# Miniprotein binders against q96jn8r1131to1294: the designs that were tried, part 2

Target 1, 164 residues: q96jn8r1131to1294
Amino acid sequence: TLEFLENHGKNILLSNGNRTATRVASYNQGIVVINQPLVPQLLVQVRIDFLNRQWTSSLVLGVITCAPERLNFPASACALKRAAWLLRGRGVFHNGLKICEKFGPNLDTCPEGTILGLRLDSSGGLHLHVNGVDQGVAVPDVPQPCHALVDLYGQCEQVTIVNP

## First folded at step 32 (miniprotein)

Design C52
Fold by OpenDDE base, last read:
Structure C52 (fold): chain B 164 residues (1-164), chain A 92 residues (1-92)
Amino acid sequence: as target 1 above (164 residues)
Amino acid sequence: SPKLLEFLKEALKMAEELLEYGDPEEALAELKRLIELAKRALELDPNNPEALKLLAEALRELAEAYKKLGDPEEAKKYLEKAEELLKKAEEL
């Protein structure tokens, strides 16, 4: 079963069988990683449960290729400088560097209830899904195994892993 | 394919920045990855002149990385490959 790992950001509280992550303090320290690596052609999804609009920006979604159980998480995913491919706003980032300026919808403006998905295709391309709609390949040829990462940042205070 | 080409172009720019202002070893790794992606694109369309040009550019940058790392012989190898691809692209 898909769950968030116990190794997570300092401000995260896990609940609902570790399928729900809640940031209970401040605007950062909210990184969580899903326990199982992405299986090709299988969709993994999280739902935005709650947005606190006193903050700016929102969640970051992506994958890491390092061992998540050994990772000492920084305050934000943007500070990951290795083995990280991230979607933030409309941009795609690799190890902190922008590799795509405009991709898919703006994650900073996704409302509560939005379901975001990640899927590896047969060629290793990482797809973003929004409410079940394939937005296309965000990152071609992602190294495997890789784990889905969610940074509950800024407005985003709660997410839940949901089944397709 | 068009989206892949766009990605490759941006990745190339990133690698160039790393080569200029960052760690040449990191640039080398990124360029090698880019080259593999470009080669895959060419497998799908071997006579795509744009893809050929992108691959050639990546190989030239790879050559520059090897020069910075003190391996001019390896640099020469990739420069020659880049020139061959550019010639092919011009003939299409």
Scores: ipSAE 0.000, ipTM 0.183, lowest interface PAE 15.4, mean pLDDT 88
Fold by OpenDDE base, last read:
Structure C52 (fold): chain B 164 residues (1-164), chain A 92 residues (1-92)
Amino acid sequence: as target 1 above (164 residues)
Amino acid sequence: SPKLLEFLKEALKMAEELLEYGDPEEALAELKRLIELAKRALELDPNNPEALKLLAEALRELAEAYKKLGDPEEAKKYLEKAEELLKKAEEL
């Protein structure tokens, strides 16, 4: 079953069989990683449960290709300098550098209830899904194995892994 | 927006703390993210003096991070940019 790993950001509290992550303090220190690596053609999804409007910006979604069990997480995903492909706002980032200016909807403006998904295609392309709709390839040729990562940042205070 | 500016101010304080007591590389990353957010705010209101000043402050801190990382040339670039923004803000 899909769960968030116990190795997570300092402000995260896991619940619901480790399928729900809640950031209980500040605006950062909210990185979580899903336990199983992405399997090609299988969709992994998380739902935005709660947004806190005292903050701006929102969750970061992506993948890492290093071993997540022993990863020392920084305060935010933007500080990951290796083995990281991330979606922030409308941008795509690799190891902290923006590699695409505009992709898909703006993650910073997704409302509560939005379901975000990641899927590897048969060619190793990473697809973003929004409410079940394939937004296209965000990152081509992602190294495998890779793990889905969610940074509960800014407004985003709670997410839950949901079945497709 | 006022809410965005408030968030940026708070985040800047946290980045400064990271720069002072934590990992300068992590501070660098956070500052870069803040700069991106500030730039987006300025796209909506390019003549907001408060936003300009905030961005300038972030750039100055970014310069300090580069100094701590041993890259004075890159630090100089961001200091110059910060000064330009401050001048612009003062003219408004």
Scores: ipSAE 0.006, ipTM 0.223, lowest interface PAE 9.9, mean pLDDT 87
Fold by OpenDDE base, last read:
Structure C52 (fold): chain B 164 residues (1-164), chain A 92 residues (1-92)
Amino acid sequence: as target 1 above (164 residues)
Amino acid sequence: SPKLLEFLKEALKMAEELLEYGDPEEALAELKRLIELAKRALELDPNNPEALKLLAEALRELAEAYKKLGDPEEAKKYLEKAEELLKKAEEL
């Protein structure tokens, strides 16, 4: 069963069998990691439950290749400088550096109810899915094992893991 | 709000990075959102020097975005506005 790990950002409260993450304070400190590593050809999805418009920017979605149980999370995923491939806005980032300018929809403008998915293909390419639609390969040749990461940042205050 | 100002500062840094390494159009959109938040903060306290400085910085970065987008005339307008706000902040 997919759930968020107990090792998470300081402002996160887990509920619903650890399938729902809520940021209960401020605009940051909201990183969560899914317990099971990504399995090739299996879609992992989260739904944006609530947005708080007093903030700007929104969630960051991606993967890490280090051990998540031992990770000391920074205040935001943007501060991850190792073993991190992240989708932020329309950009793709590797260890804090932008490696792709325009990819998929702008995550900062995704409304509540949007379902975001990650999937590794047989060649190790990381795909983004938006409401069930494959947006293409965001990152080719992602090292394995890797874990899906969600940073509840800015507007994004709650997400829930959903089954495809 | 102190929390809002803190957020704005951090978000501004991120926007600057986006402007430097990312798509100027994306940076532009983010900066516009920041500007709106800063303006809201100033509605509560029009003479808050920190808020004024943050807004000025955002406007300056917005100007840079327009330069990168090939609109130097629009950039000049925002740069002038930024300078005006900085002067105001310094006088407080």
Scores: ipSAE 0.012, ipTM 0.244, lowest interface PAE 9.0, mean pLDDT 88
Fold by OpenDDE base, fold request of step 33:
Structure C52 (fold): chain B 164 residues (1-164), chain A 92 residues (1-92)
Amino acid sequence: as target 1 above (164 residues)
Amino acid sequence: SPKLLEFLKEALKMAEELLEYGDPEEALAELKRLIELAKRALELDPNNPEALKLLAEALRELAEAYKKLGDPEEAKKYLEKAEELLKKAEEL
């Protein structure tokens, strides 16, 4: 069963069998990691449940290749400087550096109800899915094992893991 | 900070008004306060290009305040810092 790990950001409250993450304070400290590593051709998806419009920016989605249960999470995913590939806005970042300027839709403007997915292909390419539609390869070769990471940042205050 | 951006935008506007029509020393004090808050926030969220740009703008305004106070050398320091942040923001 897919669920978020107990090791998470300080402002996160897990519920619904650890399938729902809610940021209950401020705008940050909202990183969560999915327990099972990504495996080829398996689509892992989260739904944006609630957006608080008083904030700017939104969730960050990506993967980490370090052991998530031992990770001391920073206040935001943007502060991860190793073993991290992140999607923020329309950009793709590796260890904090932008490696792609424009990819897929702008995550900062995704409305509530949007379902975001990550999938590894047979070549190790990381795909972004939006509402079930493959947006293409965001990262061409991701080390394995890797875990899906969601940073409930800014507007994004709640997400739920959903099945395809 | 998702909230910091709006805060800084409004504060910067006020600072600009103080610089233009008010007391540059008051503007200086306000900008210094804002910059400290922004720096602390960026320690926790260092790769926020919008925040970096706003901080850069604040530093530019701080530089302007120092110019108005007759300290162009100090102004130059802050202008350089602003430029560095803008370069970083461009990468992000």
Scores: ipSAE 0.000, ipTM 0.196, lowest interface PAE 13.6, mean pLDDT 88
Fold by ESMFold2, last read:
Structure C52 (fold): chain B 164 residues (1-164), chain A 92 residues (1-92)
Amino acid sequence: as target 1 above (164 residues)
Amino acid sequence: SPKLLEFLKEALKMAEELLEYGDPEEALAELKRLIELAKRALELDPNNPEALKLLAEALRELAEAYKKLGDPEEAKKYLEKAEELLKKAEEL
């Protein structure tokens, strides 16, 4: 069963059998990682449960290729400078550098109830799904193993892992 | 209110982070919202030193955002306003 790892950001409280993550303070320290690496048969999906619209920026979604169980996470995913590919706002970032100006929807405008999914294709391409609809390849040829990451940033205060 | 000022302090920290690691346009959007809220706080308490300082700091970060976006003329005017507000806050 897919769960968030116990190694997570300092402001995260896990609940619902570690399938729900809540950011309980501030705007950051909200990184969570899924407990299994992505494989082509696996679609990892999270639902946005609660947003605080006083903020402008929202969650970050992506992958890391470092083993996550004992990794020391930075305060925010945007500070990951190694082994990271992140979807943020409208852009795609690799190790802190914007590599695509616009891909898929603007994550900062996704409402509560949105289901966001990540999967690898057979070529190692990272796909984003939005409410069940494949948005295409965000990142080609991601090294394996890689691990799905969500940063409950800014607006995003709660997400839940849901089955496809 | 104390809760609004606490939120504004956190929003300023977020804006600084966005300028360092993120997209300057995202930082600009957050800063404009922060500035409007700080102005509302000053409407309720015009000589509040914390609110004046927060507005001044937000204007300085806004100037940094404009500088990163290639508009030093806009950056200059916001820096001047920020210094005026900091001087006022210091006197209170």
Scores: ipSAE 0.487, ipTM 0.773, lowest interface PAE 2.1, mean pLDDT 90
Fold by ESMFold2, fold request of step 33:
Structure C52 (fold): chain B 164 residues (1-164), chain A 92 residues (1-92)
Amino acid sequence: as target 1 above (164 residues)
Amino acid sequence: SPKLLEFLKEALKMAEELLEYGDPEEALAELKRLIELAKRALELDPNNPEALKLLAEALRELAEAYKKLGDPEEAKKYLEKAEELLKKAEEL
């Protein structure tokens, strides 16, 4: 069963059998990680449950290639400078460097109810799914093992893991 | 309002983070919303020194965003506005 890992950002409260993550304070400290690494046959999906529209920036999706159980997370995913590949806004970032200006939709404009998915293809390419639709390869060669990460940032105050 | 001022302070922290680690366009978007809200608060209480200081700081961060986007002349405009607001706050 896919769950959010107990090691998470300081402002996260886990509920619903660790399948729901809520950011209960501030705009950051909202990193969560899925408890199993990505493999080609695994699609990890989360639904955006609650947005606070006072902010304009929203959640970050991506992967880390370090073991997450004892990792000391920074306050926000955008500060990850090692072992990280992130989808944020319209861009793709690797270790803090924007490597693609536009991939898929703008995550900052995804409404409540949007289902966002991550999976690896057989070549190690990281795919984004939006409401069940494959957006293509965001990152061509992600080292394995890698772990799906969500940062409940800014607008995004709650996500829930959903089955494909 | 204490709740409004709390939000303005948090929004400023977020903008600083976005300028340091992220996309200057996102920082600019957050700052423009913050500035609009601070201006509306000042319409109701023009002599609130904390709101004046928050608006001035937001304008300085907006200037930094424009510098990162390659527009130093726009940045200079907002720095001048920020200085005017700080002088008003100091008189109060």
Scores: ipSAE 0.504, ipTM 0.783, lowest interface PAE 2.0, mean pLDDT 90
Fold by ESMFold2, fold request of step 33:
Structure C52 (fold): chain B 164 residues (1-164), chain A 92 residues (1-92)
Amino acid sequence: as target 1 above (164 residues)
Amino acid sequence: SPKLLEFLKEALKMAEELLEYGDPEEALAELKRLIELAKRALELDPNNPEALKLLAEALRELAEAYKKLGDPEEAKKYLEKAEELLKKAEEL
């Protein structure tokens, strides 16, 4: 079963058999990583459970290719400068640099209840799903192995892993 | 209120983080929200030195955002406003 790794951001509390992550303080220190690498045809989905609308920026979703078990996470995913491909706001970022101006929905406006999914295609393309609908290829050639990452940033205070 | 001031301090830290990682448009959005809330706090307590300082720092970060967006004239405008507010806070 898919779970969030025990190695996570300092402000995260795991619950529900490690399938729910809650940010319990501040706006950051909320990085979580899925315990199994993405493989072709595995769809990893999380539901946005709770948003604090006092912030305007929200969660970050993406992948990392370095081994996550002992990684020292930065305070925020946007500070990852190595081995990271991230969807943030309306853009796609690689190692902190924007590589695509607009892809999929604006993550900063996704409401509570939105289900966001990540999968790799057979060519290593990273796909975003929104409420079950494939948004296409966000990143065309992600090195493997990679792990799905969620940063419970700003507005986003809770997410839960859900089955497709 | 003390809880509003604590939120404003955290929001300023977030804006600095967003500016550091090259996303001045997101920083601009957070700063405009922060500045609006700081101004409302000052409506309730016009001579609160902590609220004046927070507003001044937010205006400095707003100026940095405009500089990164290629608008140095707008940046200068907000830097001048920030200096004025810091001067007022120090006189209190």
Scores: ipSAE 0.512, ipTM 0.782, lowest interface PAE 2.0, mean pLDDT 89

Design C52
Fold by OpenDDE base, fold request of step 33:
Structure C52 (fold): chain B 164 residues (1-164), chain A 92 residues (1-92)
Amino acid sequence: as target 1 above (164 residues)
Amino acid sequence: SPKLLEFLKEALKMAEELLEYGDPEEALAELKRLIELAKRALELDPNNPEALKLLAEALRELAEAYKKLGDPEEAKKYLEKAEELLKKAEEL
């Protein structure tokens, strides 16, 4: 079953069989990683449960190709400088550098209840899904194995892994 | 020091790029370092208009970083300080 790893950001509290992550302090230190690596055609989805408007920006979604159990998480996913492909706002980032200006919907404006998904295709392309709709390839040729990463950043204070 | 001023200009450009394309927290850290260096430069030459303008620009970018991080009140403080420095620079 899909769940978040116990190795997570210091402001995260896991619940619901480790399928729900809640950031309980500040606006950062909220990185979580899903336990099972992405495999072709496996759709991994999380739902935005709660947004706190005290902060700006929102969750970051992406993948890492390093061992998640040993990762020393920075305060935010944006500070990952290796083995990281991230979706933030409308941009796509690789190791902290923006490689695409406009892709899909703006993650910073997704409301509560939005379901975000990641899926690898047979060619190694990473797809973003929004409420069940495939938005296309965000990152081509992602190295495997890779793990889905969620950074509960800014407004985003709670997410839950959901089934397709 | 002309060399220091040029260094600060380049560093500011880098911080702006980090703010736009990278990690706002890293941008914040870089801007804070720049501000400290600029303050030191001003201690040596408090009436240098170019240094004042550079510091003001750094403060404006710092304000923008705080806005992105969700602290508009802190951002406001730095914007006000930036405007004060620009006014001073214009009077020189």
Scores: ipSAE 0.006, ipTM 0.251, lowest interface PAE 9.4, mean pLDDT 88
Fold by ESMFold2, last read:
Structure C52 (fold): chain B 164 residues (1-164), chain A 92 residues (1-92)
Amino acid sequence: as target 1 above (164 residues)
Amino acid sequence: SPKLLEFLKEALKMAEELLEYGDPEEALAELKRLIELAKRALELDPNNPEALKLLAEALRELAEAYKKLGDPEEAKKYLEKAEELLKKAEEL
């Protein structure tokens, strides 16, 4: 089954059979990665369980295209300069560069209970789902293999992997 | 309070990170929230030198955000405000 990798950010505690990730300190060091690469038929979904509204910025969602098992994660996903395609706020970023100003909803405003999903289409396009609704292609041709990544950043203190 | 000042220091670190690695608009949002909280802390303790210095630092980062967004006149405004607050903090 889908689980968060044991290699994760330093402020993460895994629970619920490694399907729940909790950030237990600060605003960062909260990167988690799904243990299986994305394939076209796989929808990876996480539910936002707990938000600390004291912060303004929230979780980052995306993919990495390098092997995650032994990667030394930076403090925050925004510092990933290689092999990363990230959805942050309303924007899409590739290796630290904003490539789309507005895609989908503002992740900084998603409430607790929101279910966020990532999948690849047959052309390698990365799709975002929000509460079961496909938001379209965020990134048209993601290199494979890639792994889904969540950074429990700022507001976001807990997420859980849920089945479609 | 010490806990509020600790949070404000962490929020400033986040804003600096967003300015360096991320989006100036996101940094602006965090900085405006941080400045609001710092001003509220000063309403309760108007001559707290740590709070004054923290507000000044937040205003300097806000100015940097405006420079990155192409508004140097707004940036200059906040740098001047930050200098005024630092002078006040030094007198205390």
Scores: ipSAE 0.549, ipTM 0.794, lowest interface PAE 1.8, mean pLDDT 90
Fold by ESMFold2, last read:
Structure C52 (fold): chain B 164 residues (1-164), chain A 92 residues (1-92)
Amino acid sequence: as target 1 above (164 residues)
Amino acid sequence: SPKLLEFLKEALKMAEELLEYGDPEEALAELKRLIELAKRALELDPNNPEALKLLAEALRELAEAYKKLGDPEEAKKYLEKAEELLKKAEEL
């Protein structure tokens, strides 16, 4: 079963068998990582459970290629400068550099109940799914192994892993 | 309004982080919202030195955002406003 790792941001409380992550303070310190690496037949999905609309920026999705169990996470995913590909707002970032200005929907406007998914295709391309609909390749060739990462940033206060 | 001031301090930290590690357009959006909230706090307590300092800091960060977006004349305008507010806060 897919779970969030116990190594996570300092403001995260895990519940529901480590399948739900809640940010309980501030706007940051909310990085969580899925315990199993992405493989071509695995779709990792999270549902946005709760948002605080006082902020304008929201969650970040992405992958990291370094081993996550003992990694020292920064306060926010945007500060990851190595081994990271992130979807933020409408953009795609690699190691802090915006590599695509517009890709999918604006993550900052996704409402509560939105289900966001990540998977690799046979070429190592990273796909974003939104409510079951494939948005295409966000990143064309992600090194494996990699782990899905969610930063419960700004608006986003709770997500839950969902899987059919 | 201590609870509002604490939120404004957190929002300023977020804006600074977005300028350092993120996208200057995102920082601009957060800063515009932060500035409106700080102005509302000053409407309720016009001589609160902590709120004046927070607004001044937000205007400085707004200027930095405009500079990164290639608009140095807007940046200069907001830096001058920020210095005026800091001077006022010091005199209180």
Scores: ipSAE 0.446, ipTM 0.758, lowest interface PAE 2.4, mean pLDDT 89
Fold by ESMFold2, look of step 32:
Structure C52 (fold): chain B 164 residues (1-164), chain A 92 residues (1-92)
Amino acid sequence: as target 1 above (164 residues)
Amino acid sequence: SPKLLEFLKEALKMAEELLEYGDPEEALAELKRLIELAKRALELDPNNPEALKLLAEALRELAEAYKKLGDPEEAKKYLEKAEELLKKAEEL
């Protein structure tokens, strides 16, 4: 079963069999990683459970290609400078550099209840799904193995892994 | 408003992080919201020195965002406003 790894950001509390992550302090230190690598056509989905609209920036999601079990996470996903492809706001970032100005929806405006999904296609392309709808290829060729990552950043205070 | 002041301090840290690691447009958006909230706090308590200092700090970071976006004239405007607020806070 899909769960968040015990190695996570310092402000994260895991619950519901490690399927729910809550950021319990501040705006950052909320990185969580899914315990299984993405394999072609495995769909990893999280639901946004709780947002604090006092902030303007919201969750980040994407993948990392280094082994996550012993990785020392930075305070925020935006500071990942290696082995990371991230969706933030409307943009796509690789190792901290914006490589696409607009892809999919603006994550900063997704409401509570939104289900966000990540999967690899057979060519290693990373797809974003929003409420079950494939948004296309965000990153064309992600090295494997990779793990799905969510940063409960800013507005985003709780997400839950949901099954398709 | 200790709860609002705590949030403003955290929002400043977020803006600094976004200026260093992120996109200055993202930092600008957070700073504009932060400044609105700080101004509302001052409407309720106009001479709160901590709120004045936080607003001044937010304006300095906003100026830094404008410098990174290539608008030094706008940056200068906000630095001057920040100086005025710090002077007021020191009188209290």
Scores: ipSAE 0.531, ipTM 0.783, lowest interface PAE 1.8, mean pLDDT 90
Fold by OpenDDE base, fold request of step 33:
Structure C52 (fold): chain B 164 residues (1-164), chain A 92 residues (1-92)
Amino acid sequence: as target 1 above (164 residues)
Amino acid sequence: SPKLLEFLKEALKMAEELLEYGDPEEALAELKRLIELAKRALELDPNNPEALKLLAEALRELAEAYKKLGDPEEAKKYLEKAEELLKKAEEL
């Protein structure tokens, strides 16, 4: 069963069998990691449940290749400088460096109910899915094993893991 | 707003990290956003020394970003603004 790990950001409260993450304070400290590593052809999806428009920006989605159970999470995903591939806004980042300027929809403007997915293809390419639509390869070759990461940042205050 | 100030502090730290270890252009964008937020905070309380100092710090970092991007003229402008704000904060 796909769940969020107990090791998470300081402002996160897990519920619903650890399938729902809620940021209960401030605008940051909201990183969560999914327990099972990504394997080829497995689609992992989360739904944006609640947006607090008091804040700006929104969730960051990506993968890490380090051991998530021992990770000391920074306040935000953008501070991850090692073993991290992230989608923020329309950009793709690797260890803090922008490697793609425009990819897929702007994550900062995705409304509540949007379902975001990550999938590895047989070649190790990381795909973004938006509401079931494959947006293409965000990262061409991701080391394995890797774990899906969600940063409940800014507007995004709640997400839930959903089945395809 | 204390909440806004805390947000600005955290965002400034992130921008500094981006400037140090990431993309200077991304840092630039973030700093510009922070500057606008800080200005809004100052509209509510124009004599808040903490807000003035935060804005000054953001401007200094912005100057550094421009320096790294090869625009020393723009860097000088923001550095001067930062110094002016710090002087104002010290007088309060």
Scores: ipSAE 0.012, ipTM 0.264, lowest interface PAE 9.2, mean pLDDT 87

